VH-VL binders against q9vpl3. Designs and how they scored, part 7

Target 1, 224 residues: q9vpl3
Amino acid sequence: RGKINIQRPKAPHYERARVVAVTQPKYPELPKAKSCFKTRAERTQQQQENPYNEIIAREVRNWLDHSRLVAFFHLSSITADDIFRVRVQLHKQNLHLKSYGSKIIEQAVKNTRYEAIVPLFHSNHCIVFSPDPEKTAALLRIVRRVPQMVLLGGIVEETMLSRNQLVAYAQMPGLHAVQAQLVQTLSQAPGHLIQQLQAHQNSFVQVLDVHAKNQMNEETPKST

## First folded at step 7 (VH-VL)

Design C10
Fold by OpenDDE, look of step 7:
Structure C10 (fold): chain C 224 residues (1-224), chain A 120 residues (1-120), chain B 112 residues (1-112)
Amino acid sequence: as target 1 above (224 residues)
Amino acid sequence: EVQLVQSGAEVKKPGESLKISCKGSGYSFTSYWIGWVRQMPGKGLEWMGIIYPGDSYTRYSPSFQGQVTISADKSITTAYLQWSSLKASDTAMYYCARLDYGDYFGFDYWGQGTLVTVSS
Amino acid sequence: DIVMTQTPLSSPVTLGQPASISCRSSQSLVHSYGNTYLSWLQQRPGQPPRLLIYKISNRFSGVPDRFSGSGAGTDFTLKISRVEAEDVGVYYCMQATQFPYTFGGGTKVEIK
C-alpha cells in the first residue's frame, strides 16, 4: 500500500470529486469590510476637509492664475537627481517645475475654469509654469532630453491644448509673424477677387473683338 | 538670485511695540509662502507662522497665536512680524524664510536674521 | 504637535571621519499623498539656517554629495561621509507633514 503522501493527496475518484464540487457550500463573498476598502472617493472626502490641503491648493491656484504657459507631464520612473537637473535647466529659462498631489490639484481647480485638467493627474505627474508663452519651444527642447517626462497637454493663454497642439504651437512663428502673415493673406484676397471679376470681362471683350474682326474680313471684296 | 533681506537689529524695552521686516527679491514674491522662525539665545529653532503674500492668508503656531502678527505688503515685496507689547522673553533672533510646497516642501531660502533685544 | 527628537546632542568628529545624526518623530511623517516631508537644515556659527536635505534623501542645490539623508516613517538619519572643517555647526531636522511645523532640538557637530 503506497505511502499516503499527505502533501499531495491523490485526486479523489471522478465521481467523488463531482459530489464534493456540488456539495461545496457556496460561501457568500464575505462582505468586504467597509473599513478596509474605503473607496478613493471616501478617502478623498476626508482629505478635502483638511485645512492643510487648502493651504497648498491656494498656492496651486495662484500659479495657474498667473501663468500664461502651463504644461502637464507624466513622470515615468524618474530619479530625484534627474528631476533636480531638469528643474535647474528649466529655471534658467524662467520655467518653474512643480509637483503636487492629485487631490490637491483637484481641490485647487474645483469650480474653476481649470477643472478639465483633473483627469490628467492619475499618476506621478509634474507641472511646469511660466509667465511667458514664448518659452514653449524652450520647454519642449529641454524635456525632449528627458524620456521620463511625458507631455500630456497644457494651457497657453488660457486655452487648453493637447500634446500635439502644444508641439504645433511651439513650431509657430511668433505672434507678430503670424499677424503679418494674416495681414498678407487678407491683403491678397481683394486682388484675387478683382482678377477673377476682370477675367470674365476680358474674356467677353476678346470674344467681341474676334467677332468684329471676322465681320470685317467678310466685307473685304475679293479684288479679282 | 533669490534673496531675503531682513531689517536691522532692534533694542527695545518691555511694553514697547515693534515691527520688523523681510524683503524678498529675485523671485515672484506673491507665489511663495513666507515663514517666521524664532531662535532664542543658545536655543533651537521655533516655527512661528506663515503668510501667503498673494492674499495675506496667515497661519500661526499655537504657541505664537495672539502673541504676534504676521503681515505682508506685496507692492514692496515685504513681509512683517510685529509685537504690540514686547516682553523680555521675546529676546531672540528672528528669521524669515521662503516656503515652497511645489517641490521642497520646506524653507529653501532664509533671511540673515534680525536680533531683537528686550531689556529694562 | 509632532515632537522631533534628535540624537546625539553633540557630535565631536575628527576631520575626514564620518558623522551620523538621528531624528525621531513622535508620529509618522508620511503625508496622505505618500510623501514624507522631512528636511535637514545646517546652521553654521553666526549664520542663518541652510537647507541641506528635503523629503528625507534629496540634496538641495549646492549641497555636497558627502551629505546624505535616509529613513522612513518615524526614524531618519543624516550622514556626513567625510567631515570637513566647514561642516561645523548645528544640524536640525524639520517636519512639514502637518501644522504646526516642528524642529528637532539640534545636533552640534564639532571638530575634535
Scores: ipSAE 0.645, ipTM 0.826, lowest interface PAE 0.9, mean pLDDT 87
Fold by ESMFold2, fold request of step 10:
Structure C10 (fold): chain C 224 residues (1-224), chain A 120 residues (1-120), chain B 112 residues (1-112)
Amino acid sequence: as target 1 above (224 residues)
Amino acid sequence: EVQLVQSGAEVKKPGESLKISCKGSGYSFTSYWIGWVRQMPGKGLEWMGIIYPGDSYTRYSPSFQGQVTISADKSITTAYLQWSSLKASDTAMYYCARLDYGDYFGFDYWGQGTLVTVSS
Amino acid sequence: DIVMTQTPLSSPVTLGQPASISCRSSQSLVHSYGNTYLSWLQQRPGQPPRLLIYKISNRFSGVPDRFSGSGAGTDFTLKISRVEAEDVGVYYCMQATQFPYTFGGGTKVEIK
C-alpha cells in the first residue's frame, strides 16, 4: 500500500504538512462575549438590511418594468450545478432566471398593481424575466424537464395570468399580440377580490343552470 | 459574449481631469449594475462604488465619496469613472465589473482594466 | 465597514498539491433570511480578476471542479484540490452583504 514516488521527495511534503498544521491551530478562539455580540450583530444587520433591500429592489423594479414576460416558480431543492444548467438554457432563449429575497420583492412591488405576487415568495422560489413574450413556449419546454421548478403563474404584456392561463397563452397558435389581447379581455381584473368574485359568479351561474334543469324536469314530467 | 471593454491607459499630470470608460456588450446594459474597483500598484482590490444604468442610481464607498464621479450613458451602453483633478496618489489600475443581485450577488464579469498614471 | 482578513499572505505550493486559503470577516456575513454573500476571485498575473466562487460554495461558469468553497458566519475557505500551473495568481475574498463592499487583502498562490 505504500507507493514510492521519486518525483516527490519526502522532505518537502513533510515541511509543507508541518507548516499547514501549525497555521491552522493558531486561529483566535471565539470569546464568550462574541456569542452575545452575534445576537446584537444579527439585529443590527436586520436594521441595516432594510435600506440595503431598497437599493436591490431597484433591480427588481427594472426587470418588472422592462420584461413583457415574467414567470413565477416554486423552487424545490436543487443542486447548484443543475440550476446553473437551467440558467444557461434559459439565457440562450433570452430568459433570465433570478431569485430575490421575499422582503426585496415586497419592497419592489409595494403600492403597485403587482402587490398580489408577494404571497408567491413565501416559500423558496425563482422568477424568470424576458422582454420576449413569444418565448413563453420555450420557457415551458425547458422547465418541463426540471421538476424542481413548479410554475405558479406569470405576467404577460403587463397582465397577470394564472398558471393555467400562462400555459394556454404558450400553446395557442397565431399572432401573440392577438392572443395576448384575447387573454387580457377574458382574464379577471387584477387583485384577489376581483378574481374571487368572478369565480363565485361562475359557480353561481352553474348552480342556477343546474336548478333550472331540475325545475324543468319537475314541471314537465312524462305522463303514462 | 458578455464583455466589458475599458478605455486605454492614461498618462496624466496632477490637477488634470480624466474620464475613463467601460463599454458593456452582450447583455442588457440597463438590467445590471456596474461597479468600479481600484488596484493600486502591488496592492489589493478596493471597491469605489456602483451605478445602476437603468435609473442612474449611484452609491459610493465612503473612501471615494466626493473624490470621483460615476456615471453611465445607456444609449451607448457605457459607464464612466471621472476625476475633476487628479492626484499622484490616483496612480492605479481601475477595473469595471458587472454586478447581479438576482443570481451571483457578486461581480461576475470584469473589464480588462485601465492603467492611470499620474506624475509630474 | 466589514474587514475581510485573508491568510496566508503567500501560499507557495508544489505543483499537483492542494492549497487552502482562509478568509475571516469582522462580523457575520449572513444576510436576512439566511443567505451569505461571500465571493472568491482569482487574479492571474497581468490579468483582471475573475469570479471563481459565489455565495460561499457555488462555482461560476467555466471554473474547474478542483476549486471549492466552504464556510459559514465569519469563517470561509477556498480550496484548490490539486494546484496546476494556470492557478498561479492572487485570490481575493469579497463580501456583498452590506455597503461598502470589501475585499480581503489577497493570497498569492505560487508554484514552489
Scores: ipSAE 0.704, ipTM 0.858, lowest interface PAE 1.1, mean pLDDT 79
Fold by OpenDDE, fold request of step 10:
Structure C10 (fold): chain C 224 residues (1-224), chain A 120 residues (1-120), chain B 112 residues (1-112)
Amino acid sequence: as target 1 above (224 residues)
Amino acid sequence: EVQLVQSGAEVKKPGESLKISCKGSGYSFTSYWIGWVRQMPGKGLEWMGIIYPGDSYTRYSPSFQGQVTISADKSITTAYLQWSSLKASDTAMYYCARLDYGDYFGFDYWGQGTLVTVSS
Amino acid sequence: DIVMTQTPLSSPVTLGQPASISCRSSQSLVHSYGNTYLSWLQQRPGQPPRLLIYKISNRFSGVPDRFSGSGAGTDFTLKISRVEAEDVGVYYCMQATQFPYTFGGGTKVEIK
């Protein structure tokens, strides 16, 4: 009677092995322990169903409506403490730093004049609001010291501006000064145009005069 | 001291134009918003609109949009409320008030009011 | 528009007694960072309105300590601890959280 090796049972005959393999109950894999970390998708879905989402969206709309300056920033690995520090600095200048979820922003601006800002919100972002567009320079000065805040663009006086345009705006003289300059430029434009038109006319007359003189010289018979 | 001084009482006929004024003093006129508030006889307060004198940015209440024009002249620190064509229903007391967004987010100083009477 | 509802319409009060005025908003007046832009105004007979309370509970400069504001979200209250003769007038709540700004209908405080 061959010692039944209970530790290494001989592999069953091929046919038996096949039957055993087919008859093995496929137990549904126990649901992998839902990692305590809600996926971004789950967090986002829960945020959509939050009864407070509408309220938050309304708040965003209110900020947009009350603000003459809105700046959008990407946040790169910034700590809560760093954000707090920046917030305090901004607040001293009547600049209000807020952070909202992308979905909330989408909901807030849907079917509004602000809908164009939605593509700016793909990652961690913050928004700075101000009722005073003259604070743009102050905003940029503060944010320059915060490498984790990257300016993406903004809204000034209901106009969407790129990053570069916003920087340029901050460097411009006050709105009235710019308007005055514009008026001056526009007032000079007709004068320049007239000068250019006159210049062409004058050049034409000169060419005609030269031509006339040349013709007169050709018609003067050499009195032999 | 912060003061808002409004122009005197006006008696007008329907169809006439009117421009009333509010002069600010004792503060940086271009740094604060000015609002206009209507009070009909024996009634409550109605917000009409606001203006930022620094750049003349204006917002109106929907009920007053197109009915009145709010403007400002920063050189003389004066805000204006004007009608192109008055109606009898425009009879009211009109107040200007300073709006401070930084601290109070409300009307902290008020003018004495301008009574406008529109009668045939 | 946010509708501001004040109660009562009229508040007859005996001198030295307390008065309470309620203001309810149709929507939450909470803005960012816990700020609520609810103000109380006093209008004495024949005078322009005067700011009493801003951001729910802060007394404006020169306002007596007998005036106090409280509330949160949509429900707000103005209290006068001891009514004086000079307190006669109409009181208004105002919201500045959302455009357009809106006032309550007013509460007339009178001496009995």
Scores: ipSAE 0.020, ipTM 0.530, lowest interface PAE 6.9, mean pLDDT 84
Fold by OpenDDE, fold request of step 10:
Structure C10 (fold): chain C 224 residues (1-224), chain A 120 residues (1-120), chain B 112 residues (1-112)
Amino acid sequence: as target 1 above (224 residues)
Amino acid sequence: EVQLVQSGAEVKKPGESLKISCKGSGYSFTSYWIGWVRQMPGKGLEWMGIIYPGDSYTRYSPSFQGQVTISADKSITTAYLQWSSLKASDTAMYYCARLDYGDYFGFDYWGQGTLVTVSS
Amino acid sequence: DIVMTQTPLSSPVTLGQPASISCRSSQSLVHSYGNTYLSWLQQRPGQPPRLLIYKISNRFSGVPDRFSGSGAGTDFTLKISRVEAEDVGVYYCMQATQFPYTFGGGTKVEIK
């Protein structure tokens, strides 16, 4: 049993972290006495202004802008060796696994269309980038074998998708197949509509014919 | 396979200008940083600076600031190191290397090096 | 600037024996995000540097398991469990925690 590092406890699982975050009592911020210690906010702000972080943020932004598939994962107690193995497998599929600090991600996506992803980065995380959205199925196949990687969501073709939506997307037929199906459906739609419109007319005509036949039968005198 | 191929050895005189090249292949050139490292004869490695080929953002070591210019042409996946006026003290091996902040946070692939000799 | 100091300068080693190289930084290499960006590079004679270890203890692709990295804060060690002939060269530590990036002075590993 590895010695529990009491000085740096491992970040809780994402779901646990969410529960803890929601259940944490919001204590009124005590008036921060001008303590010589820079407030967490000041430290955070200073970290945001770090030229070093800006450089790394540039890289993150570039990956986001040039990727057609982006997937966000929580990492739960994964070893360096496990990460390496996964990276190799992903790379073979032209999938690029990257890990950045949460503050770097925040800086990279600030005032951009990607700003909504910031809440996903509360603990250990990684991002998988790909120029090919068709690799979503391959990505999910690889990650399923890695229980330490928990899918949080992603971006496909500039659309943000939930975990469930990404799974659904991976199960969909390719774009061309969907287009073909759409064309087929559209080509059949007029025929079906005509049939439905004609069904009522045909039924009406049938009722009229029956009525006409009944009237003709009543007018035929029984020739005794 | 990721490869960085540098231009050939150069022999120059003091005061001459020089531009050496580093061509990247086997990866997305605009997605990774390129750094330059100097190694004087029989000496250690010195970081000179880095460039992001995607937008040509550059950062230099203070020791090399104003002494050299780092540039890149993304259309031909090539990075450059140039001198406006060479000095004898510029005699060294120059390496380009790929830098990845998302994976290794270091120089993961290196060019073969370009030997620059400056002599009167 | 962070100064990286390597010891020893030269390490003559018998084939099959272990080697150990030390790297000390003038400042902590722990980044604000908790990672330590220390790398080890190998430069064989007449060749460019090659990445061996990244982030203190992670082996780069293709690096044999006889190479291992350890350390924390300001003190780092590269170990070769069994030195082979192909391991001859100069080894450098590098920090990428702070600009400018800096290298150690190098340690020459030679066969006795």
Scores: ipSAE 0.479, ipTM 0.761, lowest interface PAE 1.1, mean pLDDT 86

Design C11
Fold by ESMFold2, fold request of step 10:
Structure C11 (fold): chain C 224 residues (1-224), chain A 120 residues (1-120), chain B 112 residues (1-112)
Amino acid sequence: as target 1 above (224 residues)
Amino acid sequence: EVQLVQSGAEVKKPGESLKISCKGSGYSFTSYWIGWVRQMPGKGLEWMGIIYPGDSYTRYSPSFQGQVTISADKSITTAYLQWSSLKASDTAMYYCARLDYGDYFGFDYWGQGTLVTVSS
Amino acid sequence: DIVMTQTPLSSPVTLGQPASISCRSSQSLVHDYGNTYLSWLQQRPGQPPRLLIYKISNRFSGVPDRFSGSGAGTDFTLKISRVEAEDVGVYYCMQATQFPYTFGGGTKVEIK
């Protein structure tokens, strides 16, 4: 009673699409139970909403929210001992080397200002997080001797920077350096204080102007 | 140096409440997960759950859901495991351990353990 | 729940000889992009566990090179190339590929 609804996908187009639709280096799974599987759109949507990845994404979001410096790298083949030594060297500078799957990063930045970073993670990669944007120069110095890590770009003070912009940022005095210089000038003897403050105030204003221009120039990053 | 220091051994009666602690030091407490693991006498390890102190998100093993409460106080870098009503079957060694998904994807540093004995 | 099965339960070994511990999972531990979150822990007598190997084959900091991990999919192996007295203890595999996280039953390594 009641006939089994057997669908036979005879269309060559469908058969080719099924073979290509999933990364399977091996034999296609048994073609027998075809009507039990989700559509490609449903599988893609379900993978993008993986609840386990969403739980891990909390860690990524926390790093992003509390890091004034974030740098993205392409990572080529490197030994576990070498990457551990790099991680220790970075950690001494309050620079935290992490790596997350691209789907985890995609879920972490979904519906945020940083959705544009997702394409950077199509290949093997790592990320460096730090609360200290002053450490950009230290970061670049350390990774210079690590050819396996290739800088792609970054985020400084919630502003996305290209590779060249990040390198340029590393060469300018940081806000902490300007703050320290101001404190030193306030501690000097009376009488000369006014003139020295005016000189350093002019330097401070010039650094602020460069910093403000640097932030505004990010609106139109150089493109090939 | 990363350290997880747990509260001392406890001897309790069935029905009593208990809250044991795990204080983290030498790292950014809110950037890493803390998990709790039970080891019953003469037996292996059982994962009880994890907490992310950064946002207080908590996930329990189904075997422990509703049996214990995992919490953290980030101002004193301390995670907690607590029972509202202990059972004799809760007699075990309890470990806290740190987890970082961005590095080892596993429990990299462990506390010294807290022995909980529940008997009348 | 992913069941982790370790063999042998006990591995008495002569000093300087190799030991091999097997761990089998009830499901593939492969996650996105081929990542497999299989760890090996060592628990020396009277001590908490410590991380030995992460992501199948990577030694944690300070772990001697006589420890090695291998495997794929559902079958994993921890090898100690030459057992020393300090290696006595119980070894556990653990998966973090999905919740709940689960451990193998443990393998006791001891000197005979």
Scores: ipSAE 0.751, ipTM 0.884, lowest interface PAE 1.0, mean pLDDT 80
Fold by OpenDDE, fold request of step 10:
Parts: C-alpha cells; structure tokens; sequence
Structure C11 (fold): chain C 224 residues (1-224), chain A 120 residues (1-120), chain B 112 residues (1-112)
C-alpha cells in the first residue's frame, strides 16, 4: 500500500469533494472590520481637545517656560498628607510641586522642545518647578527623605538631564567656584605648556652636549 | 504670603461703566489663574470667569459671556473686572480668587471682595 | 452645566456636636484623568470664602482636623466632628471637573 504523500494529497473522490464543499463552514465574511483605526478625521474629531484640557495645558507650558529648574518624579503609594508635607517643605525653598494628568502634559508639550519628557509620565507623577537652578541640591535633600518620590529626571537651564546627571549637577560647586577654578586652570595652562616645550628643548640640548663631549674625547689623540 | 487685594466699594447708577481691580502679591502673578466670583445679596456663589495673567487668556461662564470683561495687567500684578453698562441686577459682592490647577485644582486664595451697588 | 445640590439648606448645631453637609452633582465629577475635582468652601459672616477641602477629602493648609470630606462620583459629604463657634457660616461645595465651574447653593451652619 503506497506511502500516502502528505505533501500532495490525491484529490478526493468527486462525491467526497462535494460533501466537503457543502460542509465547509461559510464563515460570515467578518464584516470588514471598520478599521478600528479611526480615520485621521475621526481621531481629529474625537480629539476634540477638551477645551478644558487646553486651559490646563496652558498652565503647564507656562511653568515649563518660566522655570529654570524642573524635576520629574514618580509617586509610589504616597498619601495626601505626605504630599502636603513635602509641598510645604519644597515651597519654603521656592520649589513648586505640581501634579497634572499625563494627557494634559502631553498636550502641553506637543510640538515643543519639551516633547521628550512625555515618556516619563506613564503613572502617578508630580513635577517640581523652580525659577532658581541653585535650588537643585535643596530639592534633592528634601525628596531623599520621601521614599515615595522617585526622581526620574529633570530640566536645568533648558537642558534635559537624566536622574544621574541631575544628582551630579546638585553636587557640583557653585558657578562662581567653577569659574574660579576654570580661570586658575586656564592661567596655568600656558605656563605648563611652556615648561613642557622647554623641557624638551633642554633635554635635546643635553643630549647634543653629551654627544659633542664624546666626540671631543674620541678625537683627542692619546699622546704616547 | 499670598494676598489678593481688591478695590473699594462702588456705588453707581444704571447705565454707568465700572472697572474694579484685584492686585496679587506674594507669588508669581503670571503663573496662576485669577477667577471672578459673584455673590448677590443673601445668595450663593457664582463663577463668572477666569484669566491667565501670563498671556491674558480668558474664559467666561456662559451666563456672564458678553456681560462683563475680565482683563489683567501683569506689570502691576492686577486683574480687572469691568462693565460697560451696569444694571440694578449687578448689585453684588464680587470676589477675585487665585486658581491653581497643579496643586488644589480650586480657588486657594481669595480677595476681600468688592461691593458694587447699582441704584437709581 | 453640572448642577450642584446641597442639603440641608440650614444646619442648626449644638456646640461640640457633629455636623454633616451633603453635596450631590447632576453628573459624575470624575475627570477623564481619574481625579475628582470637588472642593468645599467656608464663608464666615462678613468674610470672603475660604478653601477647606480639595479633591474630595484633602484638607487645605491651616484647616483643622475636625473637618473631613468624603464621597465619590456624584455624592459628597463634608463633616465637622465637633462644631466650634468659629465654624458658623455658609459652606459651599464646588466642582471644577467641568467648565463652567459651579457651586452648590450653600448650607448655613448655625449654633443652637
């Protein structure tokens, strides 16, 4: 009995083919799924930007534009009382803790230089704003005592910083100290360069001098 | 300390124009919304509208749309409520209040109120 | 517009006794982003309104712990655990979930 070729099965007998054709479940043509993809027009219509959201988004934009320090935090199981306490502490340092919906933030930063912050707002979050970038250290000191606030990143002087970069920034000496150090370094650089150049020249001269002395010693005939 | 100080009481006749003021201090005036609330004698509170002093963006309650004008001068941290033509029915206490959407989502600080009396 | 209905209109209370004020909204005050923007205001005689409670149950700065807010959806309650003389005034609920903002009709708390 010949091996049933599973790759090319023989066509069934005519009667069997008829039965199979009739018993084939006519799956109702799935209604052409109205492409769940709401047409751009439907998306644009449904995105009837709740005029209310636009109002709030305006506030968010204003805070971003006028703040020299912005820090983003994830909130993990924090109570209202705890938030209030933190807010008070931050406020004493001219730090303003705000909480907005993720969609509002997205709307606020859309097509702006801040658009890159959108991925940070997937869960419960808060933002701290300040007009003073020097308050970064104070901010971090306060929030370190609040384990429910997890630093995600921030913006300092219009530059977006990662969590680690923001921590590093807070540890840096004041601008004046850095400037002083820079001036000192720059003032020493020419001197060091000159010293290195002179050292090389001096070394070269020394080698030449030794060579000359050796040649002179070889040319002195041993007066027997 | 956050303070809102409103202009003094006004006595006017029907048909006269009026502009009352609300001066903010102790905070960044351009960063917070200012709202106006009407309280008729012996009645409750009615929201009139809001302004964002940073760019003078305004929204009105439908009941007050076209009846009043809300404005702000950020240079002197002052918000205004004005009527072109007063009616006797405009007799009320008017409050300005600061609105913060990021913290409390409500009116957190209030002015002392301005009493407006319109009588023939 | 969302209609805010407060009950009772007047609440005479004995000093040291609790008071309760109800506020009902004509529709849910849950915002699309999950927050409920209901606040309670206190207006003492001859004074401007003062914020007491925000987002249903959060006490504003300087508000005594005898004040508490609760509720969800369309039903909200302000409670005063022990009424003091300084608590005399009119209390208003306010919704800020939908524009335009609307206030309840107010509840007058008086001492018996």
Amino acid sequence: as target 1 above (224 residues)
Amino acid sequence: EVQLVQSGAEVKKPGESLKISCKGSGYSFTSYWIGWVRQMPGKGLEWMGIIYPGDSYTRYSPSFQGQVTISADKSITTAYLQWSSLKASDTAMYYCARLDYGDYFGFDYWGQGTLVTVSS
Amino acid sequence: DIVMTQTPLSSPVTLGQPASISCRSSQSLVHDYGNTYLSWLQQRPGQPPRLLIYKISNRFSGVPDRFSGSGAGTDFTLKISRVEAEDVGVYYCMQATQFPYTFGGGTKVEIK
Scores: ipSAE 0.513, ipTM 0.767, lowest interface PAE 1.1, mean pLDDT 87
Fold by ESMFold2, fold request of step 10:
Structure C11 (fold): chain C 224 residues (1-224), chain A 120 residues (1-120), chain B 112 residues (1-112)
Amino acid sequence: as target 1 above (224 residues)
Amino acid sequence: EVQLVQSGAEVKKPGESLKISCKGSGYSFTSYWIGWVRQMPGKGLEWMGIIYPGDSYTRYSPSFQGQVTISADKSITTAYLQWSSLKASDTAMYYCARLDYGDYFGFDYWGQGTLVTVSS
Amino acid sequence: DIVMTQTPLSSPVTLGQPASISCRSSQSLVHDYGNTYLSWLQQRPGQPPRLLIYKISNRFSGVPDRFSGSGAGTDFTLKISRVEAEDVGVYYCMQATQFPYTFGGGTKVEIK
């Protein structure tokens, strides 16, 4: 109302923003946005072309190319002795604990389907690599005793999995054991083989249904 | 346990060729870098270069570019440092060391060293 | 090339007393997200170097807690809180922030 006062004049920022919105076809900031866009693009391009980071990215790519299991963790403050103990326990299971700078990871996954992992590394982090996707359960068992490592998600057989999907994958009942039962069944007498083969085929379907249900339940967002 | 075992001491004349070795064991050889470090008698350490056996990528210190060749044979988990023509100034102790950018970002394990003596 | 300057060149110390070694780089050793790739190495007489401290202040496995590292940017310090006979040797700082990798000139720690 009567707000004629030196200390609190009318807010030109809000009225100017409203006027600018009405005249959107002619953006007065296009030259600045173009200049900012060019400067931002040049910065990003220079960082992505950093030759030192690109050399180190070879190591990250080598791990990614030869690992069928990759798990991403947030890492809270932890002592060097505790990290070393965890690394040794993981190594016994052919699980390799690593950490790389975010720009190095970004350059390693550029132009790949894994570019989506980059935001996970803006804070303290670590990655576990393994050629053995069946070691997912062992990984989760070991890190359960390490509260400083918080699972964010992973990659299994070149498929990106959320945290809940990775946990569900680790809990899948005996797929390897089901395959072993099929081999045993094929070694038995003909009539017995037919009956047991049908039972094992049913268990394959049941295992896949459990996996699909676990994936659907784990993907439901928490409302609270 | 991670070990780097280097070849034995060498006594050579100027102009001769030489290839010394560094055999890694107890780890995945192709997943880690191997660097070479020179220590001249009574002097400090000098980085000569580094190799990634996983893809054979090699990087040399400018001071050693063209003076030595760094290579690796991943089938026998062995890295090499090679001279085509030795000079008396090449007399030094030579170390290999392992580096992993995902762990310590530094040389975590070292070989025992290879003493090279070049005199005429 | 990043020049690494260590002081002192020699540090004679009475057994059980502290020692402090300084390392200064000719330019900042800060890499991505504030990471600084400064290591400290120990070379005992007649032995190869061994890693003591990585990333400024982290002790490598098996390194006694009397060793500590500190610093930032261009100035770094290695401290031995109580020098023991086994600590005799030459200590080197090393940077891996950029190629070529470079070492300090070394600091000889010896018992008076």
Scores: ipSAE 0.750, ipTM 0.884, lowest interface PAE 1.0, mean pLDDT 80
Fold by OpenDDE, look of step 7:
Structure C11 (fold): chain C 224 residues (1-224), chain A 120 residues (1-120), chain B 112 residues (1-112)
Amino acid sequence: as target 1 above (224 residues)
Amino acid sequence: EVQLVQSGAEVKKPGESLKISCKGSGYSFTSYWIGWVRQMPGKGLEWMGIIYPGDSYTRYSPSFQGQVTISADKSITTAYLQWSSLKASDTAMYYCARLDYGDYFGFDYWGQGTLVTVSS
Amino acid sequence: DIVMTQTPLSSPVTLGQPASISCRSSQSLVHDYGNTYLSWLQQRPGQPPRLLIYKISNRFSGVPDRFSGSGAGTDFTLKISRVEAEDVGVYYCMQATQFPYTFGGGTKVEIK
């Protein structure tokens, strides 16, 4: 008689297993003790009451309000040394790398125009701030060398941009160059319109001229 | 370069008022907290309080609450520590320091210190 | 208030030898957001304090690699792998996890 393995009891016969499964009392889900599942709202409320968190949140808000360029990054297994190196490089370009907890960010942006950034903060993240939106290209150049920093999106001149939009922005010529291009394009539009309008008139005149020439040739008597 | 420059040494008598200053330069003054730290002669460091220059929000150590006033003038990027009535026990070196919550979460830059001597 | 206790009070060290300083907190310094806000400061004679290490083990800008920080929870250590003459001074640990912020009593590093 094989030693009853008490650690791995043999599965009962299929029929017995079915009967046992059907006859197992469905115990009502134990009331989830309210204490174990504090809703996000309850957790957030408790955090709002922490004066310490409020102090940090104030700093975050200040950075957001005074920055014309804000970029959000996900950090994937980056070392402290790597972060430090990146920070030094960014600092040389007047780019400020900061890291805050997701709850702090939530508190800082609650009921503000920045509330839309909250969903970006699900894991380890960092934020880069700059007063100069022209530094976007420099930022992307630096972080390209750091595979552990993944660009998620950003804010430029109070406008939320996706990752792709931010990359596109960095490739654009300066505002003045873009404005110049726009002016040039607009200045060419009337010229093109005039050319098109004149083309139809010229074509009509050419057709009339050909018709007149043909009529004149028919009236020339064949000098025998 | 980030710099904090403090006012010069002070010699006062008990009962006199005093206001010392800390001027910040080389960074956004309104974006970082300023803290004050006391060091009595031959003793360790004591945290007194902090101020956010952007809106002058302050926090004090319980030991220094009501004993000193911390203020700031953002227009001239200067923080202040003041006493209404000095005591002999206030004799110490006072340091201002920049506090960053975004990365270091500590005092990353320090002033040179202001020596305050209170004697009869 | 969180009490920070440093040991030893004095650490005489021979040049080129390692030094170790301990800092113990009366309660956990782990913040609700998961970070531990422990810093180490160096104060040379006649100078203001200087930040060496932040968040337990991160070297501040310009700090030599001979300095290292370690620890968790309530027990922290600053190590100097090879003490140099310029390392003479008083070292302080500081917690910024809870108000009021508090410093250790300091450890004086001297050359034998």
Scores: ipSAE 0.378, ipTM 0.710, lowest interface PAE 1.2, mean pLDDT 86

